# Ledger of designs, part 32: miniprotein binders against q96jn8r1131to1294

Target 1, 164 residues: q96jn8r1131to1294
Amino acid sequence: TLEFLENHGKNILLSNGNRTATRVASYNQGIVVINQPLVPQLLVQVRIDFLNRQWTSSLVLGVITCAPERLNFPASACALKRAAWLLRGRGVFHNGLKICEKFGPNLDTCPEGTILGLRLDSSGGLHLHVNGVDQGVAVPDVPQPCHALVDLYGQCEQVTIVNP
Key: E = the ipSAE of ESMFold2; O = the ipSAE of OpenDDE; V2 = 0.75 times the mean of E and O plus 0.25 times the DockQ between their complexes.

## First folded at step 5 (miniprotein)

Design h22
Fold by ESMFold2-Fast, scan of step 5:
Structure h22 (fold): chain B 164 residues (1-164), chain A 120 residues (1-120)
Amino acid sequence: as target 1 above (164 residues)
Amino acid sequence: MKVLVIIFSDDPEILKRAEEIARELAEKYGAEVRVIHTRDYSPDEAVYEALEYGADVVIIIVTDEEKAREVYEWLKEEWPDVKVFVIVEGGEEAAKRLEEEGVDAITSPEEALEALRKYL
């Protein structure tokens, strides 16, 4: 079964059998990682549970190719300078650099209840799913092994892993 | 060199001062300078703007000493290696207190130029 790793950002509290992540302070230090590598055809999904409209940005989704179990997480996922492919707002980022300006819906405007998913296709393409709808390939040829990452940044204060 | 100037004020006089600082930095250093302003800028927005722009230096212009501390701390937490300078409009005493607390506070364009030369 899918769970969030016990190694996470400093402001995270895990509950519900490590399937729910809550950011309990500030707007940052909210990175969580799924406990299993993202292998082809595995669909990892999280539901947005709580949004705090005090902030303007929202959650970031993506993958990292470094081992997450003992990683010292930065304050935000977008500060990762190596081994990171991230979706933030409508942008796609590789190691902190924007490589695509507009992909899929704006993640900063997804409401509570939205289910967001990550999946690798058989060719190593990273797909974003929104409420069950495949948005297409955000990143081609992701190196493996890789691990699904969620950054509870800004507005997004709680997510829960959802199984199909 | 990329310099981002963030102004937490809609006061036209402060905005004019910020544009003067930006002009001097560009003319004397050949720096690429971006200026943004808003009274209600949240820390997450300011941090992302600085990260996306790829700023080497961030200059924060505020009229409130408390806001200066908050924004400086947020930027340094998110990006420890970036150089952040704070200008507090309306108070030499406020700037001195911030300097005593370890915040890089500057009070004039001449000080901005000198500080950038030191930390380059």
Scores: ipSAE 0.172, ipTM 0.551, lowest interface PAE 4.6, mean pLDDT 83

Design h23
Fold by ESMFold2-Fast, scan of step 5:
Structure h23 (fold): chain B 164 residues (1-164), chain A 120 residues (1-120)
Amino acid sequence: as target 1 above (164 residues)
Amino acid sequence: MKVLVIIFSDDPEILKRAEEIARELAEKYGAEVRVIHTRDYSLDEAVLEAYEYGADVVIIIVTDEEYARDVYEWLKEELPDVKVFVIVEGGEEAAKRLEEEGVDAITSPEEALEALRKYL
């Protein structure tokens, strides 16, 4: 079954059988990674459980192609300059470079209870799902193996893995 | 070169000084300069603005030496590949003490540019 890896950002506390991630301090150091590679047709979903309105940015979702078990996570996923494809706000980023200006809904405004999903299609395209709705291909031809990453940044203090 | 100036003070005199710093960087060195205030940008958003803007240099302006240390450490953790400098409105003695502790404290925009040349 899907769980968050025990290797995570410094401010994360895992609970609920490593299926719930809580950021217990600040606005950063909140990166978590799913314990299994994102293989084609596997839908990985997380629910936003708690938002702290003291901050204005929110969670970042994406994939990395480096080995997450040994990775020393930076304070923010946006600091990843290699092997990273990220969805933040309305943008799509590859290794820190914005490659799409407006994709899907604004992730900074998704309310508590929103379910966000990542899935690879059979052609290697990375899809974002929002409350069960496929937003389309955010990134084509993602290299494999790759791993789903969630950065509990800013407002987003808690997420829980949910089954399809 | 892209410089982001982040102001950590509501003092009108500090806001004027930030405008002077931005003008000097643009006019004398041809830098692209963006100025943001923590009043309009929460800390989490200010950091993301630095990444999205593609800042080569971040200059923070604060009025308290102890707070300058804390903010510098936070930004170095958040922006490991960006040059971060602190301007403390406490004057040159405060800057010297911060430098002795490993904080990149400056008293003018020219110092930031000269320091950047050393590391490039």
Scores: ipSAE 0.374, ipTM 0.702, lowest interface PAE 2.7, mean pLDDT 86

Design h24
Fold by ESMFold2-Fast, scan of step 5:
Order: structure tokens, then C-alpha cells, then sequence
Structure h24 (fold): chain B 164 residues (1-164), chain A 120 residues (1-120)
């Protein structure tokens, strides 16, 4: 059973059995992490429930390889300088450095109802899935164990974990 | 030193002035300078650009006192070690009010160059 960890950004409220995360203030402090490691072939999916168009940027998702249960989360996932691989807009970032300019759709323009998924393949490649469609390998050779992370940044104020 | 100039205006006169600041910083002080404009964007875009660029200094150019305060406060919250300056175009009185509130507001592009001289 996939749930968001109780350890999360300070502006997050969990509901629906810890399967829904809502950012209740500002545009930041919205990092959530899935309660189980992202093991190969496990597809973790979240649905975008609510977008506040007061903001320009939107959600960030990816993986971290540090233990998340007692981690002091920064205000934004983009502040993570160690053990982090993130997808933001159309970019792919490793430890704060952009390693790919254009990958998949622009995450800042995904509408409410979009289902975003993360999966590791058997070779350690991190895949992004959008509405059930595999976008390909965003990051090769991700170290394990790793944990799926969603940053409810900017426009994205609510996401819910969904199963196929 | 990496300097990021962020413009919250589509006014061509303000854009021209920002390019003049960027040119002076690069040519006179040898700074690496990036200029972006985010006229229709909310201030969260400025924070993300500063992270991505790895800015040491951010210069914000705005026409609106409220937006100046918001962008300054958010940059200071998430990037407390980054030096932030705000230029409020057409609002010397507004710049004075912001300075009294603790915002590093400067009244002209020339003041940005002088302020940065101390940190170079």
C-alpha cells in the first residue's frame, strides 16, 4: 500500500489515508515522499488534483537516494544538492545541475487530471509516465535504494496517489 | 561572480536599461551575467531561475512596490546567502519605503553597479 510519508514539507496536509497531499499555504514547502522505496518495475503514480494559476511554475517530481523518514526538507526540491534527480518543466536535474534541456512534456503546463508516474527499469533507468504513456529514460543508472519524491511547487496544490 | 538580472516588466525602456546594467557588470567588473524577463510570471519563477543559474547576486527590476517586496522576501527565504537588490522603476518614493522596511532597494541602475563594487 503506497502512501505519502508523515515526514513532509511544512505546508503539506495529508488526507485520504495519506494518499492525498495538499499544500495549504504559499508556493513552497510542499515536498512529499512515497513511503516505500522505488524498486525496479514498481510504477508510482500521482494525479494532479488542483492547480492554482496564481503561480507560474508547477510540480517537480523525481527520486532521492537518502533516507527520507527524518530528513529536514528544504523549502523547494531544487535546493537539494545531494542524492537528488528531479524533473521540472522540461528539464532534468541532478543535484541542482541541469543535465537535460528538454525531456518529455512541459510539467508546468500539465492540466488537472494528469497522471504522472515514476518507474525504474531493470537497468536502473528512471522513466517518466504521463497518462499511462512511457516517455522514456530521463535518468540512467539511478542508485538504489531510492524514493519517489513530489514537490507540490507553484501551481500544483494537490496530488493523489493512484493505482492502475 | 554570477549575477542574475530579473525583469518584471515588458516596457522596452526598462528592458533596455537592464541590458545596460548587464553590459556594465560584464565589461567593467568581469561578472558572469544572465538577464531574464518574467513580465507575466509570478515571483516563484525568479526563485527557480536563481537556483538553476547558481546566482551569487540577484538584481530585480520591477515597476510595482508590492511585487518588489514579494520577490525580495521569497528570495531571502529560500536563498538567504544570495545578495538581492531591487530596482523600482519610476518610484523613488516607493524605493525609499522599501529601504525603510529592510529591502535592499536602489533608486537607479548606477547604484546597482556601485553596490556590487563592494562585493567584487
Amino acid sequence: as target 1 above (164 residues)
Amino acid sequence: MKVLVIIFSDDPEILKRAEEIARELAEKYGAEVRVIHTYDDSPDSAVLEAYEYGADVVIIIVTDEEKAREVYEWLKEELPDVKVFVIVEGGEEAAKRLEEEGVDAITSPEEALEALRKYL
Scores: ipSAE 0.427, ipTM 0.729, lowest interface PAE 2.3, mean pLDDT 86

Design h3
Fold by OpenDDE base, second read of step 6:
Structure h3 (fold): chain B 164 residues (1-164), chain A 120 residues (1-120)
Amino acid sequence: as target 1 above (164 residues)
Amino acid sequence: MKVLVIIFSDDPEILKRAEEIARELAEKYGAEVRVIHTRDYSPDEAVREAYEYGADVVIIIVTDEEKAREVYEWLKEELPDVKVFVIVEGGEEAAKRLEEEGVDAITSPEEALEALRKYL
């Protein structure tokens, strides 16, 4: 069963069998990691449950290749400088460096109810799915094992892991 | 040169110091200075403000090390050519930690001015 790990950002409250993450304070400290590593053809999806429009930016999606169980999470995913591939807005980032300016839809403008998915293909390419639609390869040749990461940042205050 | 000062605090002393810094930058260095006072700006908003203003330099005044780090990272990422200085009020240890991480962090207005003299 896909769940968020107990090791998470300090502003996160887990519920619903650790399938729902809620940021209960501020705009940051909202990083969560999914327990099972991504394997080829496994689609991991989260639904945006609640957006607080007080803030401007929204959630960050991505993967980490370090062990998540004891990771000391920074306040935001953008501060990850090692073993991280992230999707923020329309950009793709690797270890804090932008490697792609425009990819897929703007995550900052995804409405509540949007289902966002991550999937590795057989070649190690990381795909973004939006409402079940494959947006293509965001990151080629991602090292394995890797874990899906969600940063409940800015507007995004709650997400839930959903089945495909 | 355009300098944006962003104050992430409601502390009157911090506000006063920020105003003094801004004034000195304008009067002594001829900088065009904009001061923004915010209680709850997120780092992305700081980036937006800097971009819209066309800032050459951004001075961030914060009390929170985590906020300092976030804002710095956002600015460096989105506006790599903009010089960023962080003033962490009351937190020398925090400033040192930030410096170790590559953040241009200072602990006093005097240090800020000295640092700025190198760039203005």
Scores: ipSAE 0.028, ipTM 0.382, lowest interface PAE 3.7, mean pLDDT 88
Fold by ESMFold2-Fast, scan of step 5:
Structure h3 (fold): chain B 164 residues (1-164), chain A 120 residues (1-120)
Amino acid sequence: as target 1 above (164 residues)
Amino acid sequence: MKVLVIIFSDDPEILKRAEEIARELAEKYGAEVRVIHTRDYSPDEAVREAYEYGADVVIIIVTDEEKAREVYEWLKEELPDVKVFVIVEGGEEAAKRLEEEGVDAITSPEEALEALRKYL
């Protein structure tokens, strides 16, 4: 079963059998990681449960290739300077550098109830799924093993893991 | 060098001064400069703008002392390597209060330009 790891950002509280992550303070320190590697054919999905309109930025999704169990998480996923590929707004970022300006829908505008998914294809391409719809390859040839990451940033204060 | 200027004011005189600073930085010091107004962005968006721009230096021009303090603290938390300055136009007392809290506060644009020249 998929769960969020007990190692997470400082503002995160896990509940619902570690399947729901809530950011309980501020707008940052909200990184969570799935408890098993993202292997080809595994679709990891989270539902946006609650958006706080005090903020305007929203969640970040992606993968990291470093071991997450003992990782000291920075305040924002975008501060990860090693082994991270992230989807933020409409951008694709690798180790803090923007590598694509417009990919898929704007993650900052996804409403509550949106289901976001990450999947590796057989060629190692990282796909974003939005409400079950494959957006295409955001990042080709992701190194393995890699781990799915969600950063509850800004508006996004709660997500829950959803089975396909 | 990439400089982001964040303005906490609709005062035309402050906006004019910010424009002059941005132009001098670009023309004389070869800096790439981006200017934003915080009233048009929430604080998390301003911090995100610094990330996306890849700012080396952030200059906060303040009329609202509390908002500048919060944005300064968030910038230092998320981007500890970025140099952040707060310019308090004619507000020496406000600058002193901010300095007591560990905020790098300066009272003139000329002081900011001198400090930035050292980073070149």
Scores: ipSAE 0.308, ipTM 0.608, lowest interface PAE 3.1, mean pLDDT 84

Design h4
Fold by ESMFold2-Fast, scan of step 5:
Structure h4 (fold): chain B 164 residues (1-164), chain A 120 residues (1-120)
Amino acid sequence: as target 1 above (164 residues)
Amino acid sequence: MKVLVIIFSDDPEILKRAEEIARELAEKYGAEVRVIHTRDYSPDEAIMEAYEYGADVVIIIVTDEEKAREVYEWLKEELPDVKVFVIVEGGEEAAKRLEEEGVDAITSPEEALEALRKYL
């Protein structure tokens, strides 16, 4: 069973058997990581439960290739300058550098109820799934092991892990 | 050197003054300058733009001393290696109070040019 790790950003509260993450303050310090490595064909999915329109940026998701259990998380996933591949807005970022201008839907505009998924294919390509639809390969040749990361940034104050 | 100017004000006079300073920074100091204006208070979006732009220096223009303090703290938390200057339209007394608290406050965009001489 997939769960969020107990090691998370300081503004996160875990509930529902560590399957729901809520950011209880501010707009940042909201990084959570899935409890097992993202192995090929494992589909990790989260549902956007609550959006706070006080903010305009929203959820960031992706993978990290460092061990997350004792990692000191920065205030935002975008501050990770090594071992990180992230999707934010319509962009794809590797260690803080934008490597793709437009990929998939704009994550800043996904409404409550949207289900976002991450999956590695057999060649190590990282795929984004939106409401069950594969958006294609966002990042080729992701090093393994890697771990799925969600940053409850800005508008996104709550997500819940959902099974396929 | 990359400078990002973020305006948290709807005042057209403030926007025009900031644009003039951005032009001067680019033309006289050879800085690469980006200016963004937010009509709503949305520091999360401004901070994301600073990350994406790769700013070396951020100049924040606000009309409220309390807002200046909050935005400065958020930027220093998210971007500790970036030099941040705050311009408060409240004038000299507001800037002095913020400086006593450790905020790099200035009273005008022109003062930012003088402060940036160390980095340009």
Scores: ipSAE 0.420, ipTM 0.681, lowest interface PAE 2.3, mean pLDDT 85

Design h5
Fold by ESMFold2-Fast, scan of step 5:
Formats: structure tokens, sequence, C-alpha cells
Structure h5 (fold): chain B 164 residues (1-164), chain A 120 residues (1-120)
């Protein structure tokens, strides 16, 4: 089964068999990575469990193409300058540079209970799913292997892996 | 040198002075300057804007001492190599307290120019 890796941001506490990630302090240091590579057609989904409205922006999700088991995570995913494709707010970012202004819903406004999914299609396109609805290709031709990443940034203090 | 000015204040006089300082930095000192004004205070947005812009220097204008301390800590934690100055609206005494705590607090955008003159 899918689990979060035990290598994670320093403010993360894993529970529920490593399927729930909680950020227990501050607003940052909340990066988690799924324990298995994102292979074509695997749908990795997380549910937003808790939002702290003290903060204004919310979770970031995407993929990294470097090995995550011993990676020294930066304070936020947006600080990754290599091997990273991220969805933040309405934007798509590659290695810290915005490559698309408006893709899918605004991730900063997704309420508690929202289920967000990442999937690679057979051509290597990265798809975002929101509450079971495919939003389309956010990033074409993602190199493999790649790993699904969630940054519990800002408002988002807890997520849980859910099965399709 | 890239300078980012972020204004978390509704005071129109502060907005005017920030724009004037940005113009002076660009014209007189050859700095590349970006000015952002938002009524929605967010230290995380300040960090993200500084990162996207590639700022060498960030000047933040906020309404009170607690916000100044918070945004300064956010920027120094996430971007330790970036030089950060905070301006607290109406608060010379607040700026002095922050300075005594190790926060680079100034009372006006003009003081940022004086401080940066040594590095320009």
Amino acid sequence: as target 1 above (164 residues)
Amino acid sequence: MKVLVIIFSDDPEILKRAEEIARELAEKYGAEVRVIHTRDYSPEEAVLEAYEYGADVVIIIVTDEEKAREVYEWLKEELPDVKVFVIVEGGEEAAKRLEEEGVDAITSPEEALEALRKYL
C-alpha cells in the first residue's frame, strides 16, 4: 500500500500507518513524499483533512525526479531549483519558474475534504485530479522515475492518503 | 542587484514614497526594482514573491510590530542570503525595539537607501 516516506520535512508527524501527515509547527518544513515511484496509471490521492486559516496560501503538490529517501528537503517545495514540477495556487512551476499561469482550480481555496490526485498517463503527462475529476495534463513528458510530493504549506496542516 | 519592495499597508502616503524610492533606486543606483502592493497581509506570499523575482534585497512595509517580526522571520528562514528590511507604519519606537531584537527595522524607505548606499 501507499505510504508517506519516513524522510520528510522536520515539522511533519506521520500517523495512521504513515498514511496521514500532520504539520505540527509553523507554516513550512512540511514536505512529504509517497513511498513508491509514480508509475504510469498509478493514481496517488490525498485528502485535505485540516486547514488553519491563520495562513493565506495552502498546499503544493507535484513530482520530483531525484531520489527522495535521503533528500535534505528545503523549508518549502518552491525552493526546489532542480528536478521539480509543482502545482501551487493556479500556477505550474518547473524548478522554481512559473511555466503556466492558470491550470485547474486554485489550490489555495480548496476546502477541507477535497481529494487531490496525481497520475502519469502513458505518454508521461502529469495529470491533476480534483475530487475524482481529471483536470488534464499539467506537465508533459515528465522524466522517470518520478515521485509524488505534497508540501503541507501554509493553511494545510493535515493530509491523508486515500485509495481510489 | 534586484530589490523587491512589498507593501502590506493601506496608507496612500507610504505607497507614494515606496514608488518614489523604487524609482530612485532604479534611476540613481542602477538597481532592478519591483514593487508589490497588497492589502492582504501574508508573510508566505512575501517569501514566494521574493523567490520568483530572485530578490537580493527585500523591503517590507507592514502596519505593526508583530507583523514586522513575523515576516522578517519568514524571509530569513526561507531565504537566509537575502537582505531584509522591515518598515513599521507609525512605529519609530516599535522599529527600535525590533532593531534591539536583531531585526533590520527602519522607519522609512529613505533609511533603506542610506543603509544600502554602502552596498550599492
Scores: ipSAE 0.000, ipTM 0.252, lowest interface PAE 12.6, mean pLDDT 82

Design h6 (at its last look DockQ between E and O 0.77; V2 from the best seeds 0.00; counts 0 for: pae E 3.0 > 1.5)
Fold by OpenDDE base, second read of step 6:
Structure h6 (fold): chain B 164 residues (1-164), chain A 120 residues (1-120)
Amino acid sequence: as target 1 above (164 residues)
Amino acid sequence: MKVLVIIFSDDPEILKRAEEIARELAEKYGAEVRVIHTRDYSPNEAVLEAYEYGADVVIIIVTDEEKAREVYEWLKEDLPDVKVFVIVEGGEEAAKRLEEEGVDAITSPEEALEALRKYL
């Protein structure tokens, strides 16, 4: 069963069998990691449940290749400087550096109800899915094992893991 | 070195001061400086600006002590490797209070330059 790990950002409250993450304070400290590593053809999906418009930007979605259970999470995905491939806005980031300016839809403008998915292909390419539609390879040749990461940042205050 | 100057004021004198600081940083220290004048910023937008710019140093210029504290804390929290300075205009006492709380707060461009010499 796909769940968020108990090791998470300080402002996160898990519920619904650890399938729902809610940021209950501020705009940051909202990083969560999904328990099972991504394996080829496994589609991991989260739904944006609630947005708070007082903040800027929204959730960050990506993968980490370090052990998530003991990771000391920074306050935001912006501060992940190693073992991290992240999608923020329309950009793709590796270890805090933008490696692609425009990829897929703008995550900052995804409305509530949007379902975002991550999937590794057989070649190690990380795919983004939006509402079930494959947006293509966001990151080629991602090291394995890796875990899906969601940063409930800015506007994004709640997400829920959903089945395909 | 990239320095981001963020101005939380519409005061012309503050704007002028910011430009002076920016110029001195560029000329004396060879810094790459970006100046942003905030008008309708969301609360966390300063953090995002710093991140997107890739700032090594952020200087925030404010008239409001609470705003100074807030932005400083967010920057330090989200971008712990970024050096942050706060210039509180016309507020020596405010600066002192902020310093007591661990904020690198100053009241003049001269003090800013002196503080930056340690890091630039």
Scores: ipSAE 0.561, ipTM 0.800, lowest interface PAE 1.0, mean pLDDT 91
Fold by ESMFold2, look of step 8:
Structure h6 (fold): chain B 164 residues (1-164), chain A 120 residues (1-120)
Amino acid sequence: as target 1 above (164 residues)
Amino acid sequence: MKVLVIIFSDDPEILKRAEEIARELAEKYGAEVRVIHTRDYSPNEAVLEAYEYGADVVIIIVTDEEKAREVYEWLKEDLPDVKVFVIVEGGEEAAKRLEEEGVDAITSPEEALEALRKYL
């Protein structure tokens, strides 16, 4: 069963058997990680439950290749400068550097109810799914093991893990 | 070196001073400078602009001491590797209070340029 790790950003409250993450303060400190590494064909999906439009920008999705159980998370995913591949807005980032200007939909405009998914293919390609639709390969060769990460940043205040 | 100048005011005199600071940074230190205004008072707008620009240094120009403190703290928390300076317009006593709290508060353009030289 997929759950969020208990090691998370300090503004996160876990509920619903650790399948729901809520940011209960501020705009940051909202990093959560899925409790199992991504393996080929495992689809990890989260639903956007709550957006607070008073903030700017929204959630970040991605993977880290460091073991997350005892990792000291920064305030936001944008401060991850090593072992990180992130989807933010329409961009793809590796260790803080933009490597693709436009991939998939703009995450900053995804409404409440949107279901976002991450999956590795057999060659280590990272796929984004949006409402069940595969958007293709965001990152062609992610090292394994890697761990799915969500940063409940800015507008995004709650997500829930949902089954495919 | 990339420098972001953030202005929390629509006051024409403050805007003029921001342009003067940007010109001096470019001419004296060869800095790449971007100047922005924040309208929504959200701390993460400033953070996002600094992140997207790849700023090495952020200079905050503000007249409100509490706003200066809040934005400084958000930038330091979210972007710990970015150097942040605060110029508090017309507020030497406010700048001193901020400095006592550990904020890099600056009272003049000359002081801003000198402080940046130490980090080059």
Scores: ipSAE 0.347, ipTM 0.650, lowest interface PAE 3.0, mean pLDDT 86
Fold by ESMFold2-Fast, scan of step 5:
Structure h6 (fold): chain B 164 residues (1-164), chain A 120 residues (1-120)
Amino acid sequence: as target 1 above (164 residues)
Amino acid sequence: MKVLVIIFSDDPEILKRAEEIARELAEKYGAEVRVIHTRDYSPNEAVLEAYEYGADVVIIIVTDEEKAREVYEWLKEDLPDVKVFVIVEGGEEAAKRLEEEGVDAITSPEEALEALRKYL
């Protein structure tokens, strides 16, 4: 069963059997990580439950290749300097550096109810899925093991893990 | 080195000094400089501008010390490796208050250039 780890950003409250993450303060400190490694063909999906328009930008998702159970999370995923591949807005970022200008839809404009998914293909390519539609390879050759990460940043204050 | 200058004032004298700081950083120190100006930043916009630009240094120029304090704390929290300076134009007392709170505050463009020389 997929759950969010108990190790998470300090503004996160987990509920619904650790399958719902709510950011209860500010715009940051909202990183959560899935409790199992992202193995090839496993599709991890989250639904955007609540957006707060007072903030700018929205959720970030991607993978980290370090062990997450006792990791000291930064305030924002964009501050991760090692072992991190992230999707923010339309950009793809590796360790804080933008490596692709436009990939998939703009994550900053996805409405409540959007289901976002991450999957590794057999060649180690990281795929983004939006409402069940594969957007293609965002990052090739992701090292393994890796773990799916969601940063409830800015407007995105709540997500829930959903089954495929 | 990338320097982001954020101006929270529409005072023409302050804008002129900010442009002079940006010009000297680029011409004398070879810095890549981006200048943004606004009185009405959305709550976390300065942090996102710094992140998108890939700023190594952020300089906040201000007469509104409450906004400067807030933006300084956000930058420090979200981007801990970014060096942040606050220039308080004509505000010796305001600069002292900010320094007592742990904000890197200075009162003149000339002092800002001297402080940044080590990073450039």
Scores: ipSAE 0.475, ipTM 0.710, lowest interface PAE 1.6, mean pLDDT 86
ESMFold2 (binder alone), look of step 8: mean pLDDT 90; pTM 0.925
OpenDDE base, look of step 8: ipSAE 0.551; ipTM 0.798

